# Ledger of designs, part 27: miniprotein binders against Probable L-asparaginase (ansA)

Target 1, 322 residues: Probable L-asparaginase (ansA), of Deinococcus radiodurans (q9rrx9)
Amino acid sequence: MPASLPRLALIHTGGTIASRPSPDGRGLTPQTPPALPGLEGVQVSEHQPFNLPSPHVTPAHMQQLAHLIEQLAGGHDAVVVTHGTDTLEETAFFLHLCLPAGLPVVLTGSMRHAEEVSWDGPGNLLDAAQVALCPQTAGRGPLVVFGGDIFDARTVTKVHTSAVDAFGGYPGPIGRIDRTAAGPQVHYFARPEPRPTFRPVTLERRVEILYAYAGWQGEGYAGALERADGLVIAALGTGNLPPELLPLIAATDKPVVLATRTHAGPILPVYGYAGGGATLVEAGAIPASFLNAHKARLLLLVLLNLGASREDIRRVFTQGVF
Key: E = the ipSAE of ESMFold2; O = the ipSAE of OpenDDE; V2 = 0.75 times the mean of E and O plus 0.25 times the DockQ between their complexes.

## First folded at step 12 (miniprotein)

Design Ex1 (at its last look DockQ between E and O 0.46; V2 from the best seeds 0.00; counts 0 for: pae E 3.2 > 1.5, pTM E .657 < .8, other shape alone 2.787 > 2.5, SAP 87.892 > 70)
Fold by OpenDDE base, look of step 12:
Structure Ex1 (fold): chain B 322 residues (1-322), chain A 115 residues (1-115)
Amino acid sequence: as target 1 above (322 residues)
Amino acid sequence: SKVIILLRVDSPEEARKILWEIIFLAYKYGAEVEFYIRNGKVVFWIVVNDPEEAERIAEEIKKLAEELGLKVVVIVLSPEEALKLLEELAKEGDPEKAKRLLEYIKWLLERLEKE
């Protein structure tokens, strides 16, 4: 039987990769999505569930995207998602939490628009497609491909606002794609860790993020705690706060997750001064490990919508069940 | 080859008691978990990467249920058997969720045939 052609679903969501100057001079706006550069021997289906700048993407849109990917799974070998770069890491992480790990899903975008010199969109899109269709990609869950680097959805973050190599994080890429005359070469430097798939039906629960700074006395905490079902704090260093936050965290039964505003590294509850990480965890705060604040928020959001108790949430974060 | 464990719990309340324990158990084995409600019963789908592990997980679930005083039905299914069951489920209950899972199982079957 003739070997059936590989089948790729290409899902466009908007972002810079689809953006062009507005005729009215108001700046760049998402318009026509990019075409996939010629990939021989692949059947491609194209989808566009929405066309949004990534700052307009919400968890509800991420859930819609997850559902679409699952619907397309039975008829495709792999999925590529084009997305705006500003919240791409959040969408990728949400999909990591909510999609089966076995399905090849690759997210990409661009830092340049189609009318700029050296538009990075076509290269990223071709890389993403070739990575997604690579047999070694299966079982790794949703990945981000950018500038030839392959990133884990848990660790990838946007590290520069304007550079073409805008994505990074700790420990960095887990793989690389390069093209030669012999074809694409995909290499992985790590294997995936085991993880569950979370499938919340609704996303009605509310999680807010607070950002710690020198001299913060808990401004905005009371209001956030009143409105939200859970909180994430982007704390100082290894999870330290000003002393005023200690009694505030101790007084609530709602889950409060400690992440870090520092670019890289884990929460480590080792400091014993008032507001130090050890005192906060003793007061009931939950360490986010290596997850940044916005990813910790998404995990907390998913867990709350599944009816997780504070203890279940603590166990998920501390044992790395994601 | 991947195997699917079907876990049926008689009530949503009982399901809530075991849900997180099932999630953590599945995590231990690198398995995936989904659930749906049908006729007042809750059904869990656990996708496992290895048939031998599936049997181990099934036994651990039974033990856990016994410890919690829960009545459960645990069945280990091939992907093909699971597909047939999902097709039936797509006619009742949450057809959208069943459809999503059905499409994934189809994908899984196609992948397994290529390996």
Scores: ipSAE 0.618, ipTM 0.830, lowest interface PAE 0.9, mean pLDDT 89
Fold by ESMFold2, look of step 12:
Structure Ex1 (fold): chain B 322 residues (1-322), chain A 115 residues (1-115)
Amino acid sequence: as target 1 above (322 residues)
Amino acid sequence: SKVIILLRVDSPEEARKILWEIIFLAYKYGAEVEFYIRNGKVVFWIVVNDPEEAERIAEEIKKLAEELGLKVVVIVLSPEEALKLLEELAKEGDPEKAKRLLEYIKWLLERLEKE
């Protein structure tokens, strides 16, 4: 008898890949989900929990998506999510934190819409589906596929506002998909890593991000700290801040996580001047490891909603337990 | 073959006292960990590749629970035994919620056996 066909869940959430110029001439709006180009021998189910441009996506939407994926997993071999590109990397990281590593989940989107010459939607979508169905993908957790590159959810980020080749991150892709006459070929450059799965019940905790700059004296810090359960600061370089922040960080028991406003690289708390990273960590700040500010915010949000103590939060970030 | 450690804790509040230590312990051994709430109890699900390592981890969990004053149940199971136990526990709750959880857990166990 014929072997059971692979089962793919295709989840659409909106974005440019689902968009076209609006009838009223006011710009692009999400409208119709993209069609999956011919993918023979695969049973596809299609779902649309929401249809949003990615700037409208929230952590609550990300949790809704995680729950849908869990509901669909029992009936499917792989999941593909289409998503707008501005927050795609945040949704990917949230799913990385909140879904088991063995679940093949691949996110993608497009930089161009269906009415543009050489639009990238169909290629990205087909690549994502074929990567998700590749046996070697299992155990890697959620991935982002874009322009033939396969990215780890922890490090992938949008690095260009408009180029078709808009996704990157440090250190870069963990694999590739290429097409040959014999079909798609997927190559990975890294092995899967074990990690925990976090399962917050609610996302009602509040985490705010502050952005450091030359001459910042801590404007906005006190108000943000009062409103939030924890803060992330996009700090300078390897995790340095102006000296005015040192006493402010020392004065709170709320978690304050240091990420960098620099494009890439880990927090490296080695400087001993007032506001240098070593002094900030001594005062209680938590280095974000290699996470950028908006991913550090998502991790902190998840940990706070699980009731983690400040010290547990520090251990997760500094030991890379994610 | 893979082995499952099930840790049952009587309430979410008690589970919070031990949750992070279980996560860090699982990470130390390279084990995957998940937890579920069922009928007001919290069940941790830890997947370990080596049965002797699983027994060691289970003993460390028991000692930790004793130190924290927690009453826990720790069981080391094959994947088949773990599914059977979770199926029995699911009968104690909402039938539709139990069905969805069982389908998800069966899916997870099938993935683990393929490894």
Scores: ipSAE 0.407, ipTM 0.733, lowest interface PAE 3.2, mean pLDDT 86
ESMFold2 (binder alone), look of step 12: mean pLDDT 72; pTM 0.646

Design Ex2 (at its last look DockQ between E and O 0.91; V2 from the best seeds 0.00; counts 0 for: pae E 2.9 > 1.5, pTM E .757 < .8, SAP 79.253 > 70)
Fold by OpenDDE base, look of step 12:
Structure Ex2 (fold): chain B 322 residues (1-322), chain A 92 residues (1-92)
Amino acid sequence: as target 1 above (322 residues)
Amino acid sequence: SKVIILLRVDSPEEARKILWEIIFLAYKYGAEVEFYIRNGKVTFWIRVNDPEEAERIAEEIKKLAEELGLKVTVIVLSPEEALKLLEELAKE
């Protein structure tokens, strides 16, 4: 029987890659999604569950996207998602948490819009499709492809606001795609780690992020704690805070996760002064390891909606069970 | 070839009692775990890279379920068998 053509689902969500100047002069807005550059021997289906600037994307939208991908999985060999770059890493990480690792899913976007010189959209989209359809991509979970680099959803972050190479993070990409006259060349530098697939039914639980700064005395903490089911704090350095936060963290039974506002590196609870990471963890704070604050928030959100206890949450974060 | 351990729990309530233990157990063995809720039953799929470990994990799950007083079905499947079973379960 003739080998059935590979089947790719292309899901558009909006973002710069779909953006053009608004006819009303208000600036750039998501409009018509980009066309996928022609791939020979590939059957493509296109979907658009929503058309949003990525700052308007919520965890509910991410869950909707996850469900759509799961629905499409039985009829497709791979999935590409176009997304705005501002929250692309959050959507990618959510999908990493909530989708089976076996399904090839690649997220991409662009830093330039279609009317700009050297629009990066078509190149990123073609790269994403070729990566997604590459047999070596299977089993790696959701990936981000940008500028020819292939990123792990756990570690990828937007590192520049305007550069075409806007994505990076520590330790960096886990693979590369390049195009030659002989075709696409995909190379991976790492293998995926085993992980659970979390499947929260609802996302009703609330998680807020607070950002630490010099002289912070806990402003906003009480209100956030009252409203939220859990907190993430983007702390100083290895997870240190001003001394005023220590009694506040000690006084709650809600999960408080310590992440870092520092660009890279783990939370290390080693400092013993008041508000130092060791004192905060002793008071019950949970170290986020290498997860940045917004990814830690998504993990905490998923865990809370699965009914995880504070101890379960602690164990997931500290052992890296994600 | 990966081996699949299927764990079926009769209710979401019962599944909640074992969910995190299964997740941590799977992680301990470097296995992937997925779970599905259909028709009030929860099915866990644990993908094990080492077939020799699959039986050990299955026994640990059975023991854990017994300790928790849960009635569970635990079976070890080939990927082909697992796929067939998934198709059957989707018809329920």
Scores: ipSAE 0.680, ipTM 0.868, lowest interface PAE 0.8, mean pLDDT 92
Fold by ESMFold2, look of step 12:
Structure Ex2 (fold): chain B 322 residues (1-322), chain A 92 residues (1-92)
Amino acid sequence: as target 1 above (322 residues)
Amino acid sequence: SKVIILLRVDSPEEARKILWEIIFLAYKYGAEVEFYIRNGKVTFWIRVNDPEEAERIAEEIKKLAEELGLKVTVIVLSPEEALKLLEELAKE
């Protein structure tokens, strides 16, 4: 029997890669999805569950996208998702948490639009498709491909507002794609890791983020605690807070996760002064591992919607079971 | 993965009692785990590379279910056998 062509699902969600300057001069607006540059020998199906600037994307949209990908899995070898860059890393992490690792899923976008000199849309899209179809990509879960770099969904983040090479994260890319005279070459620097797939039915729980700063005395804490089922605090350095937060956290029965406002690095609860990370963890705060605040929020949201106890949440975060 | 542990639990509330222990147990052994709900029952699908570890995990799950007083079915199968069994159960 003849060999079947690879089958790729291309899912468009919006963003600069799908945008043009508006006719009325008000700036970029979503318009039409980008065309995939020529990719011979591949059957492509196209889907557009929504067409949004990424600041309008919510966890409900991310769950809708996860369900669509699961529906497509039986008929496709890989999935590529185009997405706006401001929340792309959150969608990638949500999909990482909520999709099994077997089907390659690669997310990308662009920093420039089609009317700009050297716009990056076609290159990122072609790279994403070629990475998604690479046999070595299977089993790695959702990935972000941008500027030739391949990123793990847990660590990738946008590190520059406007540069074409806007994506990074700690410790950095897990692979690379380069084009040669012989075609694309994909290299990975890390092995895939087994992890659970979380399947919340609804996302009705609430998680709010508070941001620590010099002179913060806990403004907004009580209101956030009342509204939310759990909190994330983007804390100082390795997970330290001003002293006023210690008694507030000690009195809190809901999960409080400490991430860092620092660009990179884990929570290290080693300081013993009032509000030092050791005192906060002793009072019941949960270190976020290496996750930044908005990824920690997504993980906490998923766990709360699965009915996780405070202790189960602590074990997931501290043992890195994600 | 070459071996599947299928764990079937009669209801979501019973599954909730054992869910996190299954997740942490699978992680301890480097196994992937997912679950889904069909017709009021919950099925866990645990993929394990090492057949001997799969047998150990299955035995630990059986012991834990007994301690929790849960009615469960635990079967160790190839991926193809697991898929066929799931399709059979879905027909009921």
Scores: ipSAE 0.436, ipTM 0.776, lowest interface PAE 2.9, mean pLDDT 89
ESMFold2 (binder alone), look of step 12: mean pLDDT 79; pTM 0.730

## First folded at step 14 (miniprotein)

Design B10a (from B9a with Y27W K28E; at its last look DockQ between E and O 0.42; V2 from the best seeds 0.00; counts 0 for: pae E 6.0 > 1.5, pTM E .793 < .8)
Fold by ESMFold2, look of step 14:
Structure B10a (fold): chain B 322 residues (1-322), chain A 80 residues (1-80)
Amino acid sequence: as target 1 above (322 residues)
Amino acid sequence: SKVTITLRVDSPEEARKILWEIIFLAWEYGAEIEFYIRNGKVVFWIRVNDPEEAERIAEEIKKLAEELGLKVEVEVREKE
């Protein structure tokens, strides 16, 4: 490759951005990777480790993707990943945990397919490539670009099932890309905090999620505990549970992480009634800080596969930088 | 400019003995940490802004390795 051209790796994994109506009439299926609109003066290599709808993507696929990105790092200046939107935020967060922050990695997808009016694939893909190649992007870790917004992998989440502006989260995007008469302009208004990254060898451990609701008496807890090496509970509000959960958690010697079913905000273990967050933490539960349940699950999974003790896991989660 | 502490450990199994202490040490200093495997060894990179903090981190890593009976190579490099 020429010594002066930027080198972009484009990695396709599937999703609506790659989907067409199936020839057999059974609906949309991933088929052909999207074409990158022309980037002048950029050397592009294309890769397709898998071609899946995002509900079929697993942490093993995410690790496969992380390994591929590591293999490509020596020969490229930036990476763009196309991905289905239902689990995109989980893949982004896994990469956030497991890749060094130096190489720009930008994930995107689309809410519409190529045969729909106003399909968003080409714009998202071009935006992602431009952001990935922007010098300011280096050192920010994996990012999600959607609809011109640039999101931190730590906080981004899909907040709407069908709208083209489906991504959000708290506190919101950390940057923006816009088209001007002078061309694309990338601006950042926040920088992710530095954090360690992890290199699990395998992902053989199991973490299950339980979801709290009014009147929950612990249904499913015993079975999940038996099958799993650790649990995440999407708890009520700031990390509270019905009183029946307190003795169950007190008797558990495996890590139990409290996230919230609330859309935003941290676990704050301040309530002292039976099942209040203070009583749960006293009994050994681990607050997830600002992570939602499925991101907390990925962090716990990685830590368990690194052989972390329950105390190590508590220290990592309570630092709150992931 | 960032100061990089490079730690090389002979194998992944030995690296696991010191991994969490290195992570928590880096955390205490607000340092970035990453590691990878090369030629059968594990290499850790710890980056800080302050050269004096880098020397303290490097010294603490050497002490931890001694306590754990690990053979490690520790280098500190200033990056301009």
Scores: ipSAE 0.076, ipTM 0.557, lowest interface PAE 6.0, mean pLDDT 87
Fold by OpenDDE base, look of step 14:
Structure B10a (fold): chain B 322 residues (1-322), chain A 80 residues (1-80)
Amino acid sequence: as target 1 above (322 residues)
Amino acid sequence: SKVTITLRVDSPEEARKILWEIIFLAWEYGAEIEFYIRNGKVVFWIRVNDPEEAERIAEEIKKLAEELGLKVEVEVREKE
């Protein structure tokens, strides 16, 4: 039988890669999605579930996207998602939590719009498609491709607000795509870790993030705790807080996850002063390991919507591969 | 080939007793897990790549269910 052409689903969600100057003169807005540059020998289907600037993307949109990807999976070999860069890592991480690892899904975007000199959109989009269709990509779960670098959705973060190489994180990219005369070359430096797939039915539970700073005395904590079903705190260093937060964390039965505002590294509950990580964990705080605050929020959100107890949440954050 | 383990539980209340144990079990095997509630029944799907692992998971689920006093229906199917 003639080898069937590879089938790629291209899903557009908006972002800078689709943005142009607004007719009203107010600035850049998502408009027409980019065309996939010449990829020969591939059947492409295009989808646009929404057209949003990425700051307008919510967990509900991420769930809608996950469902669409699952619907398309039976008829496609790979999926590419174009997305705005500001929350791309959050969408990618949500998909990492909620989609099967076996389905090739690559997220990309651009830091330049189509009317700029050296628009990075076409290159990123072609790279994403070629990565997605690469046999070695299967089983790695959702990936982010940007500037030829391939990132794991678990570890990727936006590291620059304006540079074309806007994505990074610790430990960095897990692979690279380069183009030669012989075609695209994809190389991976790591293998995926086994992970479960969570599928919450609803996302009604609320998780808020608080950001720690020098002199913080718990401002905003009470209101957040009242409104939310769980909290994440972007703490100092390895998970330390001002002493005023210790009694506040001790007084609640809601899950409070300790992440770090520091760019890289884990929560390590080793400090024993009031508000030190060890005292906070003793008081019931849950260490987020290597997950940053916004990814820890998404995990907590998923777990709460699955009916996880505080102890179940603690177990997931402690034993998880995150 | 993916093998799907289908677990049926008679009520959401009973399903909640075993849900997290199943999630952690699935995690140990690197399995996918999803569930839905329909007509008062809860159905779990666990997906693994190895048929032998699927049988092991199914046996462990049955044992867990017995320990919890739950009646569960476990079906193992290979997806072509």
Scores: ipSAE 0.534, ipTM 0.845, lowest interface PAE 1.2, mean pLDDT 92
ESMFold2 (binder alone), look of step 14: mean pLDDT 80; pTM 0.755

Design B10b (from B9e with L7F; at its last fold request DockQ between E and O 0.88; V2 from the best seeds 0.00; counts 0 for: pae E 2.0 > 1.5)
Fold by OpenDDE base, fold request of step 16:
Structure B10b (fold): chain B 322 residues (1-322), chain A 80 residues (1-80)
Amino acid sequence: as target 1 above (322 residues)
Amino acid sequence: SKVTITFRVDSPEEARKILWEIIFLAWKYGAEVEFYITNGKVTFWIRVNDPEEAERIAEEIKKLAEELGLKVEVEVREKE
């Protein structure tokens, strides 16, 4: 039997890659999805569950996307998702938490729009498709492909607001795609660690993020605690806060996760002054390890919706069970 | 050869008791764990690369279930 053509699901969600100047002059808005360029010998199905600027994407949209991907999994060998870049790392991380590692899923977007001379969309989209269909990609879970770099969804973050190489993170890319006359060349430098697949049924629980700054005295903490089922704090350095936050956290029964506002590195509970990471953890705060605040929020959201206890949440974060 | 451990929990209440312990158990062994919740029933899949580890995990699941007062049927399947 002739070898069946590889099957790719292309899912469009909007973003700059689909954006053009609005006829009304209000600026760039998502419009027509990009075409997949230069891919031959592949059966492509196209889907568009929504067409949103990425700032309008919610966890509910991420869950909808996860469900769609799972529905498509039986009929496809790989999935590519086009997405706006602003929250792409959040969507990718949510998919990392909620999808099995077996089906290749690659997220991409662009930092330029289709009417620009240097539109990066076609290149990123082709890269994403070729990475997704590469046999070595299987079992690595959701990935982000941007500017020829391949990132794991766990660690990737947007690091520049306007550059075409807008994605990075710690430790950085886990692979690279280039092209020669022989075709695409995909190289991987690392494998992701094994992880669970979380499948929350609902996303009713609420998690808010607070951002620490010099002189913060806990403003907004009480209100957030009242509204939310859990909190993430983008803390200073290794997870330190002003001293006023220590008694507030100590009095909190809801889970409080300490992330860092610093762009890289872990939470380390080593400082013993009032509001130092050691005192906060002793008071019951949960260190987010290497996760930034917005990814820590998504993890906490998922865990809460699965009925995790504070102790379960602590174990997940501290052991890196994600 | 990948070995898959499969078991089911019949109630949401029982599932809540064992879910996290299974996740942590799988993590301890570097295994992948998946679960589905459908109509209050939870099905677990644990994927292990080492057959000997699979047997150890299966025994730990049985022990854990016993300690929690749960009856679970654990199936170990080797994928060819």
Scores: ipSAE 0.584, ipTM 0.854, lowest interface PAE 1.0, mean pLDDT 92
Fold by ESMFold2, look of step 14:
Structure B10b (fold): chain B 322 residues (1-322), chain A 80 residues (1-80)
Amino acid sequence: as target 1 above (322 residues)
Amino acid sequence: SKVTITFRVDSPEEARKILWEIIFLAWKYGAEVEFYITNGKVTFWIRVNDPEEAERIAEEIKKLAEELGLKVEVEVREKE
């Protein structure tokens, strides 16, 4: 055992885990950060850069958080972030893109608040801290820990509005933490992989998302593209669109990224009918790989703010350089 | 142990000319890559496990910089 204790930075940002019914009776509001259940032998520092419900979190907040984590890296062995669940997966992915992999960073939250029966906040927080301090976690980059599951930031997503086990990801979690009489046990199913760290100075570029549906004729496309520097479309199935989108995509030099509106799975541009994924890619659309629309938006936002050309953007997405 | 390749370019504008080639080069070798801006200059760090790969990467960086007309200082150091 080393002479000095492990040093954990606990960063609170709000969400249901920090929430209780407001004094004015209007509903739940973020108020007080949760207490970390007894974690013996660990030096904990606490930080609160903001205290927000997660629908109020923006990429600027995510960048602020990334900068704080980098400032803390020299003085800490691990970081835990508490965060509201509606945008937790976006913050996790942003940190994955913008932080080097060396310092363990684990994000968590809760589906229930402190005044509910079987509040899940303390368990998730303790699990997150123990995963973050586990030697096997080193080099993996930011992770999401929820309900004992350990998720890769690239694939994790909230799959249910209200269930306590609200988080998933295809093909599933990358690890698990379980409690035994001998203490917590952490298991991983994959090795960490090297990846680039992206460092945009500002986030002033604009990326909008459009959602495909049966009978869509391109309503809203022109306006969205004029307002934005790039576009993500949540497309059908493996990356298919109604035929009216094909000439629209062919006509622009701005990046148009195809994600899927389906629950999971990669963009596979194999269909050759008008609006089929193969025709869209031939026309210049960029398949999002396995990223859902809102994660593809964050990646595109980061790349645009780094001055990436459309071809560089295509290479990052299609070769999975993230 | 990891081997670190470090190099600097004189400005963010110059860094933009080489950034994506460095990212894709590092990716090709399965290397980590980071960059930081200090005093208006941009410093890149690339990390690999194999010293022979590190020397090849360093030579490719020098060649890319020369082709782009950029002045760079490239160092290769082993982590101990």
Scores: ipSAE 0.591, ipTM 0.860, lowest interface PAE 1.9, mean pLDDT 90
ESMFold2 (binder alone), look of step 14: mean pLDDT 78; pTM 0.733
OpenDDE base, look of step 14: ipSAE 0.440; ipTM 0.809
ESMFold2, fold request of step 16: ipSAE 0.585, 0.528, 0.547; ipTM 0.865, 0.842, 0.848
ESMFold2 (binder alone), fold request of step 16: mean pLDDT 78, 78, 78; pTM 0.725, 0.723, 0.724
OpenDDE base, fold request of step 16: ipSAE 0.546, 0.402; ipTM 0.842, 0.789

